VH-VL binders against q8ixk2r445to577. Designs and how they scored, part 197

Target 1, 133 residues: q8ixk2r445to577
Amino acid sequence: FFGMLQNKGLTDYCFDYNPPDENQIVGHQVILYLCHGMGQNQFFEYTSQKEIRYNTHQPEGCIAVEAGMDTLIMHLCEETAPENQKFILQEDGSLFHEQSKKCVQAARKESSDSFVPLLRDCTNSDHQKWFFK
Key: E = the ipSAE of ESMFold2; O = the ipSAE of OpenDDE; V2 = 0.75 times the mean of E and O plus 0.25 times the DockQ between their complexes.

## First folded at step 10 (VH-VL)

Design xh13 (framework fv_axatilimab)
Fold by ESMFold2-Fast, scan of step 10:
Structure xh13 (fold): chain C 133 residues (1-133), chain A 120 residues (1-120), chain B 107 residues (1-107)
Amino acid sequence: as target 1 above (133 residues)
Amino acid sequence: EVTLKESGPALVKPTQTLTLTCTFSGFSLSTHGVGVGWIRQPPGKALEWLANIYWRDHKYYNPSLKNRLTISKDTSKNQVVLTMTNMDPVDTATYYCARIPYGDYYFDYWGQGTMVTVSS
Amino acid sequence: DIQMTQSPSSLSASVGDRVTITCLASQDISWFLAWYQQKPGKAPKLLIYDASRLESGVPSRFSGSGSGTDYTLTISSLQPEDFATYYCQQHDNLPLTFGGGTKVEIK
């Protein structure tokens, strides 16, 4: 699947990646922002290797969570997906991160009203339900 | 700054349809992520959520009342309209419209409320 | 539907008292809880969202805390203008649901 990855519990918010430097697309946090419907910085692909790929820039980025962390960071994609880059999009819409055994949840940043996807214990929250559009 | 005001009939007969209008200022439903919801409160009782509408016409209804409710907007007039069919005395309540900030589901500014009495 | 249970349903307090109101959700709501204040004959006013975030313009004597299913609203030193009914609301799942309210009355 590919498209804009939207949250069920946070009306019209999409995965969004807008790095400060267009020549350095890796290493920054993925955020949630109001869905603009134009693809671009909100266009992601879910691959057969269970990756969430960002193809707007080259080389392609893949979303990862580092051990012990809860934020989603853009990393360089690898020929064979490492465990920290694998997410299972389940039938109920949950996005399960295999390595940590946690789910991706929409949440406010600690110091602002901005939203980000974070790893949290899996619950039946609408803020843990995602779909492509 | 932000204001909302409900309007509609004060008295409705059983089986009739209620139409309420929320007129607001200080924000627009052309603004990405902003919404307006309707909440009611029977005299002396708790708040009950009815329906939400957001920019781009995203609509959500309380499932227990969904078959009776329709929410719509007129962005150019800064109005949101709620209709509720088959009114019953138990629907007697103060009806509020309220603003929803940026795609969320809580209400940051409320109208004064309009009392609707359902009786024969 | 997520059931929201508030306790107590009413309490009597004096100016200067510390008041605590609790809200219990029937399932984990991941901090997505708001608190409203309603004075007689008036519309509700938002106090807190995301369990602990104070709305702009709300006095610092109001605070919220909690996680999972258990949440509290605390008024550290009750003022005359704080006598009102308080409602919690989960904003995690549709349909949106409110608690039954807690009436804070003068002693």
Scores: ipSAE 0.591, ipTM 0.874, lowest interface PAE 1.9, mean pLDDT 90

Design xh14 (framework fv_axatilimab)
Fold by ESMFold2-Fast, scan of step 10:
Structure xh14 (fold): chain C 133 residues (1-133), chain A 120 residues (1-120), chain B 107 residues (1-107)
Amino acid sequence: as target 1 above (133 residues)
Amino acid sequence: EVTLKESGPALVKPTQTLTLTCTFSGFSLSTHGVGVGWIRQPPGKALEWLANIYWRDHKYYNPSLKNRLTISKDTSKNQVVLTMTNMDPVDTATYYCARIPYGDYYFDYWGQGTMVTVSS
Amino acid sequence: DIQMTQSPSSLSASVGDRVTITCLASQDISDWLAWYQQKPGKAPKLLIYDASRLESGVPSRFSGSGSGTDYTLTISSLQPEDFATYYCQQHDNLPLTFGGGTKVEIK
């Protein structure tokens, strides 16, 4: 799958990665932002290794969750995907993080106007359902 | 200062179509993620959600009433309009419009409500 | 549809009392729950969203807690202006659904 990865439970919010430095594409948190339809910072690829790849810049980034954390951060992709970079996009739209046994959920960060994807216990919440647009 | 106000007829006859207008100030439906919804409350009963509309014209309807409901907006006039067809006495209620912040589904500011009575 | 059940349907309390109102969802709503206060003849007012986040301007005596299917609104020290009907609303799944309301009456 390719495209903008959109949340079912929020109106018109997509995975978004906009690193502040184009020479350092890793280490920052993935956020959710209004879908603009232009691809680029909202364009992701779901691969056969169960990676969510950010292909806008070189080297390519892969979304990961560090042990004990719930935030999604950008790491460098590896030739063989490590477990912390593997997400199963299920038939119902759930995005299951295998290493933690948790699901990616849209959640409010600090203010009412900003959202981020976080790991949470898996539920049938629309905020845990995702699709490529 | 955010304000919303509902307007429309106080009395509707059975089988007629109800048209309600929500006029608001202090925010715009051209703003990222903002929406407006309609909720009703029959006398002495609980709140029931009807429909939402958002800044890029995304529309959502209560499935139990979807065939009867139409929601639209005029962003330049700061208005949202709800139309409900085939009115019945059981539709007698106070109708509220309310603001929805940032693509969510809760309501942070409400209009005062307008009472609609359906009788012959 | 997600069914929201509030308990109790009504309660009598005195100024200074601690009041707790419970809201039960028919499925896990992942903290996407709001609480509203409605005074007689008036529109509802938002108190809490995301189960525990206090809306700006709402007194700190109001608090929300819970997770999964079970949520609670607490008023730590009831004031005269708090006599009202309280509603929970799940904002997780469409269609949006409200609880039946809890009327807090003066004792």
Scores: ipSAE 0.625, ipTM 0.881, lowest interface PAE 1.6, mean pLDDT 90

Design xh15 (framework fv_axatilimab)
Fold by ESMFold2-Fast, scan of step 10:
Structure xh15 (fold): chain C 133 residues (1-133), chain A 120 residues (1-120), chain B 107 residues (1-107)
Amino acid sequence: as target 1 above (133 residues)
Amino acid sequence: EVTLKESGPALVKPTQTLTLTCTFSGFSLSTHGVGVGWIRQPPGKALEWLANIYWRDHKYYNPSLKNRLTISKDTSKNQVVLTMTNMDPVDTATYYCARIPYGDYYFDYWGQGTMVTVSS
Amino acid sequence: DIQMTQSPSSLSASVGDRVTITCLASQDISDFLAWYQQKPGKAPKLLIYEASRLESGVPSRFSGSGSGTDYTLTISSLQPEDFATYYCQQHDNLPLTFGGGTKVEIK
């Protein structure tokens, strides 16, 4: 699947990645932003290796979660996808991070009214349901 | 200041269609992420959600009433319209429209409500 | 559908009392719970969203807590203007559902 990765519980909010410098693609947090349909920052690919890939800029990025963290950050894609970059998009729309055994949930940032995807215990929440559009 | 106001008939006969209009000010449905929903409350009973509409014309309906409900908007008039077909005396209630902040599902500002009585 | 059960259905309390209202969800709602206050003849007013976030302009004597399926609204020192019916609402899953309400009567 590919396209805009949209949240069911936050109507019209999509995965968004806007690196501050197109030559520094990695190390920044993935956010949720209003879906604009223009591709670019909101265009992701779900691969057969269970990666969520961002290839609008070079080098290509893959979403990862560092051990002990709950935020999704952009890393460089590797020859063999490491476990921290593997997400299982399930039939019910949940996005399961296999290494942590947690699900991606749309959540409000602690310090603002901005939204981000975070790892949380898996529930049947609409805020944990995602789909490509 | 955010305000919403419901308007429509006070009396409806069984089997007729109800049309309610929500007119609002202090915000626009041209604003990203904002929505408007409809909630009703029969006399002395709890609140029941009916339908939501959002900026990009995303629409959601209570499945128990889905085949009877239509929600639409006119962003240039700052209006949201709800229609409900085949009215029955059990649909007698105060009907509210309310604003939804962002794309979420809670309601931060409510209209005063309009009482609709369904009777022959 | 997620069923929301509020308790008690009604209570009487004196000014200055601590009042606690409980809301139980039939499944885990991931903290997506709102509380509303409705005074007689008036529309509901948002007090709290996401279980514990106080809406702007709401007095600090109101607080929300809980997680999973079990949530609580607390009024730390009841005032005369707090006479009202309080409703919880899960804002986690469609269809949206409300509790049956708790009527708070001042003695």
Scores: ipSAE 0.600, ipTM 0.872, lowest interface PAE 1.6, mean pLDDT 90

Design xh16 (framework fv_axatilimab)
Fold by ESMFold2-Fast, scan of step 10:
Order: C-alpha cells, then sequence, then structure tokens
Structure xh16 (fold): chain C 133 residues (1-133), chain A 120 residues (1-120), chain B 107 residues (1-107)
C-alpha cells in the first residue's frame, strides 16, 4: 500500500509530515492535516516490514514511537526495521503498534483544535481506522 | 457570523414526502472538511441524528432511516436539502440543520429548527 | 450502534449549586463526546467537544471529564441561565447517537 493515509473518523484528514528544515527530515512529530491529494508531505508507503515510510526525500524516514511515549516521530529507516517502527495495518483498518500493543488514533493537539496521530488503547473507534487513498 | 435556517412545510400528510431546505451563511460547503447535518427531536423526546453531507459530497445516513432519506447540496446557493419519504405520525418532530466543523462529527452551530407535524 | 445513557433523567438544583451529569457509552468512544445545552423552545448549543474541550464563548463554570465509556459534565456554580436540558453525543462512530437528556430544573 502507498498513497495518502486517511482517517475514517475525520473526513478528509491525512497523515502529514512537514519538517521545517529539508536538511533534517527526522525528529519531528507527524501530524494530521486536510488531504490535498498532491502527495508530497502526505505521501506514505506501508512496507512488507510493517513500516510507514515517508517517501518525499532521501534518505527515507520511518515513523516510530519511542518507549513510554505516545507521539509518532519521524526517524531514519534501518536495514532491519526495529520494533518501535513496526505497525500492523489490520483488516478492520486499525494501525497496531507492535512494541507498545497500542493503536494509532486521531486526536486533538493539546490547547488547539489541530489534529495529530497518537498511541491509545485499542478500541472500535472510527478514529483508530485508517486507509490509503 | 455563522447562521443556519431550516425551511419547509409545517404540515405533511401520512405517506407523503417531506422536503426540508437548510440555508446558511458565514461558511461554505466548498471549504475543505466542512459539513452540514440534520437532527430531529420529537416533542418532549431526545435528539436523533438523520444524515450528514460534506464538502466533497460525502453522504452518511442513519441506518434505521436510510431507505427513506436523501441528502443533497447546492454549494453555489449555500443550501442543503433533506428529503424523507413515506412520512408517518411518529415522524412529527422539530427538524434542525447544523454545521459540522472540519471533518468531525459534532455540531458547532445549529439552525433554529422547523416544526413538522404529520397528521391527516 | 453505540447506546448513550444519561443519568439522572432530571434533577432539581438551586443557583450556586454544583451540578454533575453523567453519560455512559455502551463501548469505548475514545474521548469523542460532545455536550449540548438546550433551553425550552430553542435549538441545542454546543458546550463541550472531545470530552473536555470548552467551545469558544462558553462560560468556564462548565467542564467536561471522563474517558473510555464514562463521561461527566459539571457546572461548578449553577446560574439562572443554566436551567436547561443537557444532551451528550458520541462523535466517534456512525451512526451518531445522543443520550436521553438530563433536565436541570429550578428547585
Amino acid sequence: as target 1 above (133 residues)
Amino acid sequence: EVTLKESGPALVKPTQTLTLTCTFSGFSLSTHGVGVGWIRQPPGKALEWLANIYWRDHKYYNPSLKNRLTISKDTSKNQVVLTMTNMDPVDTATYYCARIPYGDYYFDYWGQGTMVTVSS
Amino acid sequence: DIQMTQSPSSLSASVGDRVTITCLASQDISDFLAWYQQKPGKAPKLLIYYASRLESGVPSRFSGSGSGTDYTLTISSLQPEDFATYYCQQHDNLPLTFGGGTKVEIK
């Protein structure tokens, strides 16, 4: 799978990664933003290694969640995907983070009405269901 | 300022089709992520969601009423239309249209409501 | 469908009282809960969304809390204009569902 990774519970919101410095593509939080259909900052690839890869720059980034955290951060991809970079896209649309045993959920940012993907306990929430466009 | 207003008949006979129009200002359904929904409330009872329509013509219906409901929009006129077929006295209610902000499913601004009575 | 149960169905309170209204979902709704206030003869007004986010222009005496299946709306010091019926709504899954309402009446 590849394309724009869209949330079922938020109409037309997509995974989005827009780092402020093109020379440092890693270390920043992945956000959710209105799907624009142009690829670029919203184009991701789901790989056979269960990675979510950011495909607009080289070297490619891989989404990770650090131990004890709930935010999705862009890291450098490794030859063998580490456990913190593995997400299982399940049949029901859930995106399950193997290392934490939690699911990716669309959520509101602290103190604002903008959205981010966060790790939360797995539920049947439409806000935990994702699909590629 | 965001405003919405419902219009349509105050009285419909059993088996007839109800058509309600929501006219709004202060926002557009050409705006990415924005939607309009319809909610009804029978006298003295709770709110019941009917249908939503969004900027790209995404449509959602309450499954309990899906065979009777049609929602459509005219973006250039700032209007959303709800049609409900085969009206019955139990459908007597105040019908509201309301704005949905940015692709979510809650309602931030509501119209004043229009009372529809179904009787012979 | 997600069932939303509000309690109590009605309560009587005096100005200055702390009022708590409860909303119970039949499944985990991941904080996607809104609260509305409806005065007699008027349309509902949004108070709170995403369980605890106060809508712009809503007085700070209103607050929302809870997680999972259990949510509460609190009015810290009831004012005369707060006598109304309050509804919760899950905005997590389609179809959208509302609670039965809680009528807050003057004692």
Scores: ipSAE 0.457, ipTM 0.849, lowest interface PAE 2.9, mean pLDDT 90

Design xh17 (framework fv_axatilimab)
Fold by ESMFold2-Fast, scan of step 10:
Structure xh17 (fold): chain C 133 residues (1-133), chain A 120 residues (1-120), chain B 107 residues (1-107)
Amino acid sequence: as target 1 above (133 residues)
Amino acid sequence: EVTLKESGPALVKPTQTLTLTCTFSGFSLSTHGVGVGWIRQPPGKALEWLANIYWRDHKYYNPSLKNRLTISKDTSKNQVVLTMTNMDPVDTATYYCARIPYGDYYFDYWGQGTMVTVSS
Amino acid sequence: DIQMTQSPSSLSASVGDRVTITCLASQDISDFLAWYQQKPGKAPKLLIYSASRLESGVPSRFSGSGSGTDYTLTISSLQPEDFATYYCQQHDNLPLTFGGGTKVEIK
């Protein structure tokens, strides 16, 4: 699968990665933003190793969640995917993070109306359901 | 400032089709993420969601009424139209249109409502 | 469909009282809950969204709290203009659903 990774519970919101510096591609938080249909910052690839890859720059970025955290951060991809970079896209659209046993949810930031993907306990919420388009 | 106003017939006979128009100002459905929805309220009863339409023509309908409902927009006129077929006396209600902010599903500004009575 | 159960159906209160209204969802709605105020013969007005976010221009005496399936709207010191019917709405799953309403009446 590859394309724009969209949320079912929000109309027209996509995974988005827009690092402030082209020379510092990793280390920043993945966000959600209105889908623009142009690919670019919203184009991701779901791999056979259960990675969500951002392949627009070298070196390749892979979405990860660090132990004890709930935010999705861009890390360097590795030859063999580490457990913190593995997400299972399930039949019902949930995106299950294997290492934490939690699901990716669209959520509002505490101090703003901006949306970000966060790890939360798995529920049947439409805000925890994702699809590639 | 944001305003919405519903218009349409006050009286509809059973089996007829209802057409309601929402005319708004202070925002545009060409704006990314913005939507307009329709909600109704029978006299003395709770609010019931009917349908939403968004800037890229994404449309959502209440499944219990989906086969009777059509929502459309004319972005250049700042209008959203709802049609509902095969009207019945139980469809008697005040019908509201309301703005939806940026791809969400809550309603931040509401029209005044228009009362539709279904009777012979 | 997610059922929203609102309680109480009505309550009587005096100006200055602390009023709490509850809303129970039939499944976890991940904080996606809005509260509306409706005065007789008028359209609803948004008070709160995402469980606890106060809409611009709404007085600070209104607050929302809760998580999972259980949510509350609190009015810390009831004013004369607050006598109205209040509705909760989940904005988590389609179809969108509203509570049955709570009428706040003069004691």
Scores: ipSAE 0.685, ipTM 0.898, lowest interface PAE 1.5, mean pLDDT 91

Design xh18 (framework fv_axatilimab; also named xj4; at its last look DockQ between E and O 0.83; V2 from the best seeds 0.79)
Fold by ESMFold2, look of step 12:
Structure xh18 (fold): chain C 133 residues (1-133), chain A 120 residues (1-120), chain B 107 residues (1-107)
Amino acid sequence: as target 1 above (133 residues)
Amino acid sequence: EVTLKESGPALVKPTQTLTLTCTFSGFSLSTHGVGVGWIRQPPGKALEWLANIYWRDHKYYNPSLKNRLTISKDTSKNQVVLTMTNMDPVDTATYYCARIPYGDYYFDYWGQGTMVTVSS
Amino acid sequence: DIQMTQSPSSLSASVGDRVTITCLASQDISDFLAWYQQKPGKAPKLLIYDASKLESGVPSRFSGSGSGTDYTLTISSLQPEDFATYYCQQHDNLPLTFGGGTKVEIK
């Protein structure tokens, strides 16, 4: 699948990646922002290797979760997808992170009016449902 | 200051169609990523959610009433309209419109409500 | 559909009392719970969202707690203006559902 990765329970919010420096695309957190489909910040590809790729530049970025963490961070994609970069987008829209056995949820950033995707225990929450537009 | 106000008929006959208008100010459905929802409350009873509409025209309906409800917006007039078909005396209630922040599912500002009675 | 069971349905209390109201969801709602206050003849007013976040302008004597399926609204020292009916609402999943309400009355 390719396009904007949109949340169900936080209507019209999409995965967004806007690194401060085009030449330093790794190591920054993925956020949620109002879906707009403009520029290159909100276009991602879900691959046969179960990756979520930031498909704008070479080398391409892949979303990862580092061990013991709950935040989604951009890494470089690898020839064979590492375990921490594997997500299953299920029929019901849940986005399951294989290594941690947790689901991606739209969450409010602490003490702010902004939102981020975070790993949480899997539930049937609409805030854990995602789809490509 | 965010305000919402419901308008429509106070009395409707059984089987008729109810049309309610929510007119709001202090925010817009054209630029802000927010929504407007409708909730009703029969006299002396609990609240029941009816429908939501968001700025990009996404719409959600209570499935128990889905085939009876239509929600729409006129962004230039700051209005949201709810239509409910085949009214019945059990639909007698106060009808509220309310703002939904951030595309979420809770209601931070409510209108005063409008009482609708369904009677022969 | 997520059923919200609110208890008690009513309670009597005096000014200065600590009041607790509970809300039980039929499934885990991931802290996506709101509390509303409604006075007779008036619209509901948002008090709390995300289970524990206080809406701007709401007095600090109101607090929300809980997780999973069990949630509580607490009024630490009841004031005369707090006599009202309180509703919980899950904002986790469609369709949106409310508790049956808790009427807080003067003892």
Scores: ipSAE 0.661, ipTM 0.886, lowest interface PAE 1.5, mean pLDDT 91
Fold by ESMFold2-Fast, scan of step 10:
Structure xh18 (fold): chain C 133 residues (1-133), chain A 120 residues (1-120), chain B 107 residues (1-107)
Amino acid sequence: as target 1 above (133 residues)
Amino acid sequence: EVTLKESGPALVKPTQTLTLTCTFSGFSLSTHGVGVGWIRQPPGKALEWLANIYWRDHKYYNPSLKNRLTISKDTSKNQVVLTMTNMDPVDTATYYCARIPYGDYYFDYWGQGTMVTVSS
Amino acid sequence: DIQMTQSPSSLSASVGDRVTITCLASQDISDFLAWYQQKPGKAPKLLIYDASKLESGVPSRFSGSGSGTDYTLTISSLQPEDFATYYCQQHDNLPLTFGGGTKVEIK
């Protein structure tokens, strides 16, 4: 699948990656922002290796979660996907991070329109349901 | 300053259609992420959500009432309209419109409410 | 539909008292809970969203806590203007649902 990865629980919020420096695409947190429909910073690919790839820039980035952390960070993609970069998009729309046994949830970071995807215990929450648009 | 105000008939006969208008200021439904919802409250009872509309014309309805409800907006007039068909005395309630921030589902500013009585 | 159960349905308290109101969801709502205050004849006013985030302009004596299915609203030192009915609302799943309300009455 490819396209804009949208949250079911939030109206028109999409995975968004807009690093402040175009020469440094890794190390920054993935955020959620209002879907603009233009792809670009909101265009992701879900691969057969269970990666969520950022295809807009070279070199390609892959979303990862470090052990013990709950934030989704952009890393460089590897030829063979490491376990911390594998997310299982389940039939019910859950995005399951196998290494941590947790699900990706939309969460508010600050008292604003600032949302981020975080790892949380898996629930039936619509904020843990995702789909490509 | 954000304000919302409901307007519509105070009395409705059974089987008639209710049309309520929410007029607001201090924000626009052309603003990304913003929405307006309708909530009602029968006298002495709890709040019940009816419908939401957002800046991109996304519409959501309470499934228990979906076949009776229509929500629409006129962004240039800062208005949201709710229509409810086949009114029944059980629909007697104060009807509120309220603002929804940033594509979420909670309500941060509310209108004063308009009382609608359904009786023969 | 997610059912929201508030307890107690009413309570009597005095100025200066610590008041706690509980809201139980029929399923895990992942902290997506709001609290509203409603005075007689008035519209509800937002107090808290995301279980614990205080709305701008709301006094610090109001606080929200909880996770999963079990949430509480606390008023640390009740003031005369706090006598009202309080409602919880889950903002996790459609359809949106409210608790039955808790009326805080003067003793």
Scores: ipSAE 0.559, ipTM 0.868, lowest interface PAE 2.0, mean pLDDT 90
Fold by OpenDDE, look of step 12:
Order: structure tokens, then sequence, then C-alpha cells
Structure xh18 (fold): chain C 133 residues (1-133), chain A 120 residues (1-120), chain B 107 residues (1-107)
């Protein structure tokens, strides 16, 4: 699966990554933003290694969850996907993080018009449903 | 200032189609994150959600009524239209349109509502 | 569908009283819960969203709390203008659903 990763509960919002430097793509938080598909900021791929890849160009970025965190941070992809980069996109649309045993949920940030994907206990929330478009 | 106002017939006969128009100001359905929904309330009863429409024409319907409902928008006129077919006396209610912020599912601004009575 | 059960259906209170209204969801709604106030012949007014976030312009005596399936609207000190019917609404899953309402009456 590849393309825009869109949330169900938060209508027409997608995974979005906009690193400050296009040549240094790691270390920043993935956010949610209106689905527009412009550039590479909203292009992701779910791989056979259970990675969510941001960039298909070298070096490739993969979404990771750092220890003790509930945010999604961009790391470099590795030859063998590390445990903190493994996700299961279920048939029901839930995005399950294997290491934390939690699901990715669209959540409101400090500002009412800002949103981020966060790890939360898995529920049947539409905000935890995702699909590629 | 955000305002919404419902318009349509106050009386509808059984089996006829209800057409309601929501005219709003203070915001635009060309703006991302904006939606408009319809909610109804029978006299003395609770609220029931009917349908939502968003800036990019995403539409959602109450499954119990979806086969009877159609929602559409005219962004240039700042209008949202709801049609409901095969009206029945049980559909007698005050019908509200309301604004939805940020692609969400709650309603921050409401119209005054329009009472629709279904009777022969 | 998610069922929203409010309690009590009605209550009598005096000005200055602390009022608590409960909303129970049939499943975990992840804090996506809104509260509305409705006065007779008027449209509902948004008070709280996301379980605890106060809408702009709403008095601070209103507060929302809870998690999972259980949520509460609290009026710390009831004012004359607060006598009305209150509704909860889950904004987590479609179809959107409202509670049955709680009428706050003058004792």
Amino acid sequence: as target 1 above (133 residues)
Amino acid sequence: EVTLKESGPALVKPTQTLTLTCTFSGFSLSTHGVGVGWIRQPPGKALEWLANIYWRDHKYYNPSLKNRLTISKDTSKNQVVLTMTNMDPVDTATYYCARIPYGDYYFDYWGQGTMVTVSS
Amino acid sequence: DIQMTQSPSSLSASVGDRVTITCLASQDISDFLAWYQQKPGKAPKLLIYDASKLESGVPSRFSGSGSGTDYTLTISSLQPEDFATYYCQQHDNLPLTFGGGTKVEIK
C-alpha cells in the first residue's frame, strides 16, 4: 500500500511530514494535515517489513516510536526493520504498533486546529482507522 | 460572525420529499476543515444526527436513514441542501443545520432550526 | 451504533448548587465527547468538546471530565441562566449519537 495515509474520524486529514531540511529528514515528528498530496510530504508506503516509509529516495525514512514516547518520529530505514518501526495495518483500518501494543490515533494537539498521530490504547474509534488513498 | 439559517416547508404530506436549505455566513465550505451537518429533534425528544458534508464534498449519512437522505452543497452560495424522501409523521421534528470545525464530528454553531410537520 | 446514556433524566437544583450530569457510552469513545446546552425553543449551544475542552465564551463554572466510557459535566455553582436541558454527544464514530438529555430544573 502506498499514497496518502488518511484518517477516517478526522475527515480528509492525512499523515504529513515536513522536515526542516530535505537532506536531513530524520528526528522530527509526523503530524496530521489536510490531504493534498503535494510533494512528498504526504506520500507514504506500507512495506512487507511492516514499515511505514516516508521517502522512497535514499536515504529512506521510516516512522518509529521512541522509548517512552507516544509520538511518531521519523528515523532512517534499516536493512532489517527494527522493532520500534514495525506496524500492522489491519483489515479494519487500525494501525497497530507491535512493540508498544498500542494503536495509532488521530489526536488534537495543543492548538484546536493542529493534529498529530499518537499511540493510544486500541479501541474501535474511527480516529484509529486509516486507509491509503 | 458565524450564522446559519434553515429554510424549507413547514408542512409536508406523507410520502412526499422534504427539501431543506441551510444558508450560512461567517465561514465558507471552500475552507479546509469545515463541514455542515443536519440534526433533527422531535418535539420533546432528543437530538438525532442526519448527515454531514465537508469542504471537499465528503458526505456521511445516518445509516438508519441513508436510503432516504441526500446532502449537497453550493459553495458559491454558502448553502447546503438536505433532501429526505418518503416523509412520514414520525419525521415531524425541528431540523437544524450546524457547522463542523476541523473535519471533526461535533457542532460549534447552530441554526435556529426549522419546524417540519408531516401530516396529511 | 454507540449508545449514549445520560443520567439523571432530570434533576432539581438551586442557584449556587453543584450539579453533576453523567454520560455513559456503550463503548470506549476515546474522549471524543461533546456537551450541549439547550433552552426551550432554542438551538443547542456547544459547551465542551473532546470531553474537557471548554468552548470559547463558555463560563468557567462548566467543566467536563471522564475517560473511556464514562463522562461527566459539572456546573460548579449553578446560575439562573443555567436551567436548561443538557445533551452529550459522542464525536468519535459514525453515526453520531446523542444522549437522551438531562433537564436541570429549579427546585
Scores: ipSAE 0.878, ipTM 0.948, lowest interface PAE 0.6, mean pLDDT 95
ESMFold2 (binder alone), look of step 12: mean pLDDT 94; pTM 0.955

Design xh19 (framework fv_axatilimab)
Fold by ESMFold2-Fast, scan of step 10:
Structure xh19 (fold): chain C 133 residues (1-133), chain A 120 residues (1-120), chain B 107 residues (1-107)
Amino acid sequence: as target 1 above (133 residues)
Amino acid sequence: EVTLKESGPALVKPTQTLTLTCTFSGFSLSTHGVGVGWIRQPPGKALEWLANIYWRDHKYYNPSLKNRLTISKDTSKNQVVLTMTNMDPVDTATYYCARIPYGDYYFDYWGQGTMVTVSS
Amino acid sequence: DIQMTQSPSSLSASVGDRVTITCLASQDISDFLAWYQQKPGKAPKLLIYDASRLETGVPSRFSGSGSGTDYTLTISSLQPEDFATYYCQQHDNLPLTFGGGTKVEIK
């Protein structure tokens, strides 16, 4: 699948990655922002290797979660996907991070009313359900 | 200053259709992420959610009442309208409209409420 | 539908008391819980959202805690203006559901 990765529980919020430097796409946190329908910073690809790939900039980025962390960060994609970059998109819409055994949830950022995707214990919450649009 | 105010009939006969209007100021339903919902409260009972409408005309209804409810908006007038068909005495309640921030599902500012009594 | 159960249904307290109200969800709501205060004849007022985030203008004596299915609203030192009915609401899944309310009465 590919397109804009939208949350079921938040009305009209999508995965969004807007790096400050278009020539340095790695190292920043993935956020959630109102879906605009234009692709661009909200265009992601779910690969057969279970990666969530951001390929509108070069080099191609893959979403990862570092050990002990709960934030989704953009890393460089590798020829063989490492475990920290693997997410299982399940039929119920859950996005399961294999290495941590946790699910991606829409949540408010601690310091603001901004939304971000975070790893949380898996629940049947609509805020843990995702789909490509 | 955010304000909301409900208006509509105070008395409705059984089987009739109820139409309530929420008029608001201090925000716009053309603003990204903003919505307005309707909640009711029968005398001495708990709150019950009815319907929400959001900035891009996304609409959500309580499934137990969905076939009776219609929610719509007029962005230019700062109004949201709820209609409920086939009114019954059990629908006697105070009806509230309230603002929803950020595309979420909680209510940060509420109207004063309007009491609707259903009787012959 | 997610069922929200509040306890107690009512309590009597004195000014200065610490008051705790519990809200239990029939399934994990991932911290998406709001608390409202309703005074007689008035509309509800938002106190807390996302289980623990205090709404602007709400006194610091109000706090929310909990996770999963079990949530608590605490008033650290009850004031005269706090005598009201309190409602929890899950804002995790549609349809939205409220608890039955907890009436805080003067002792």
Scores: ipSAE 0.583, ipTM 0.876, lowest interface PAE 1.8, mean pLDDT 90

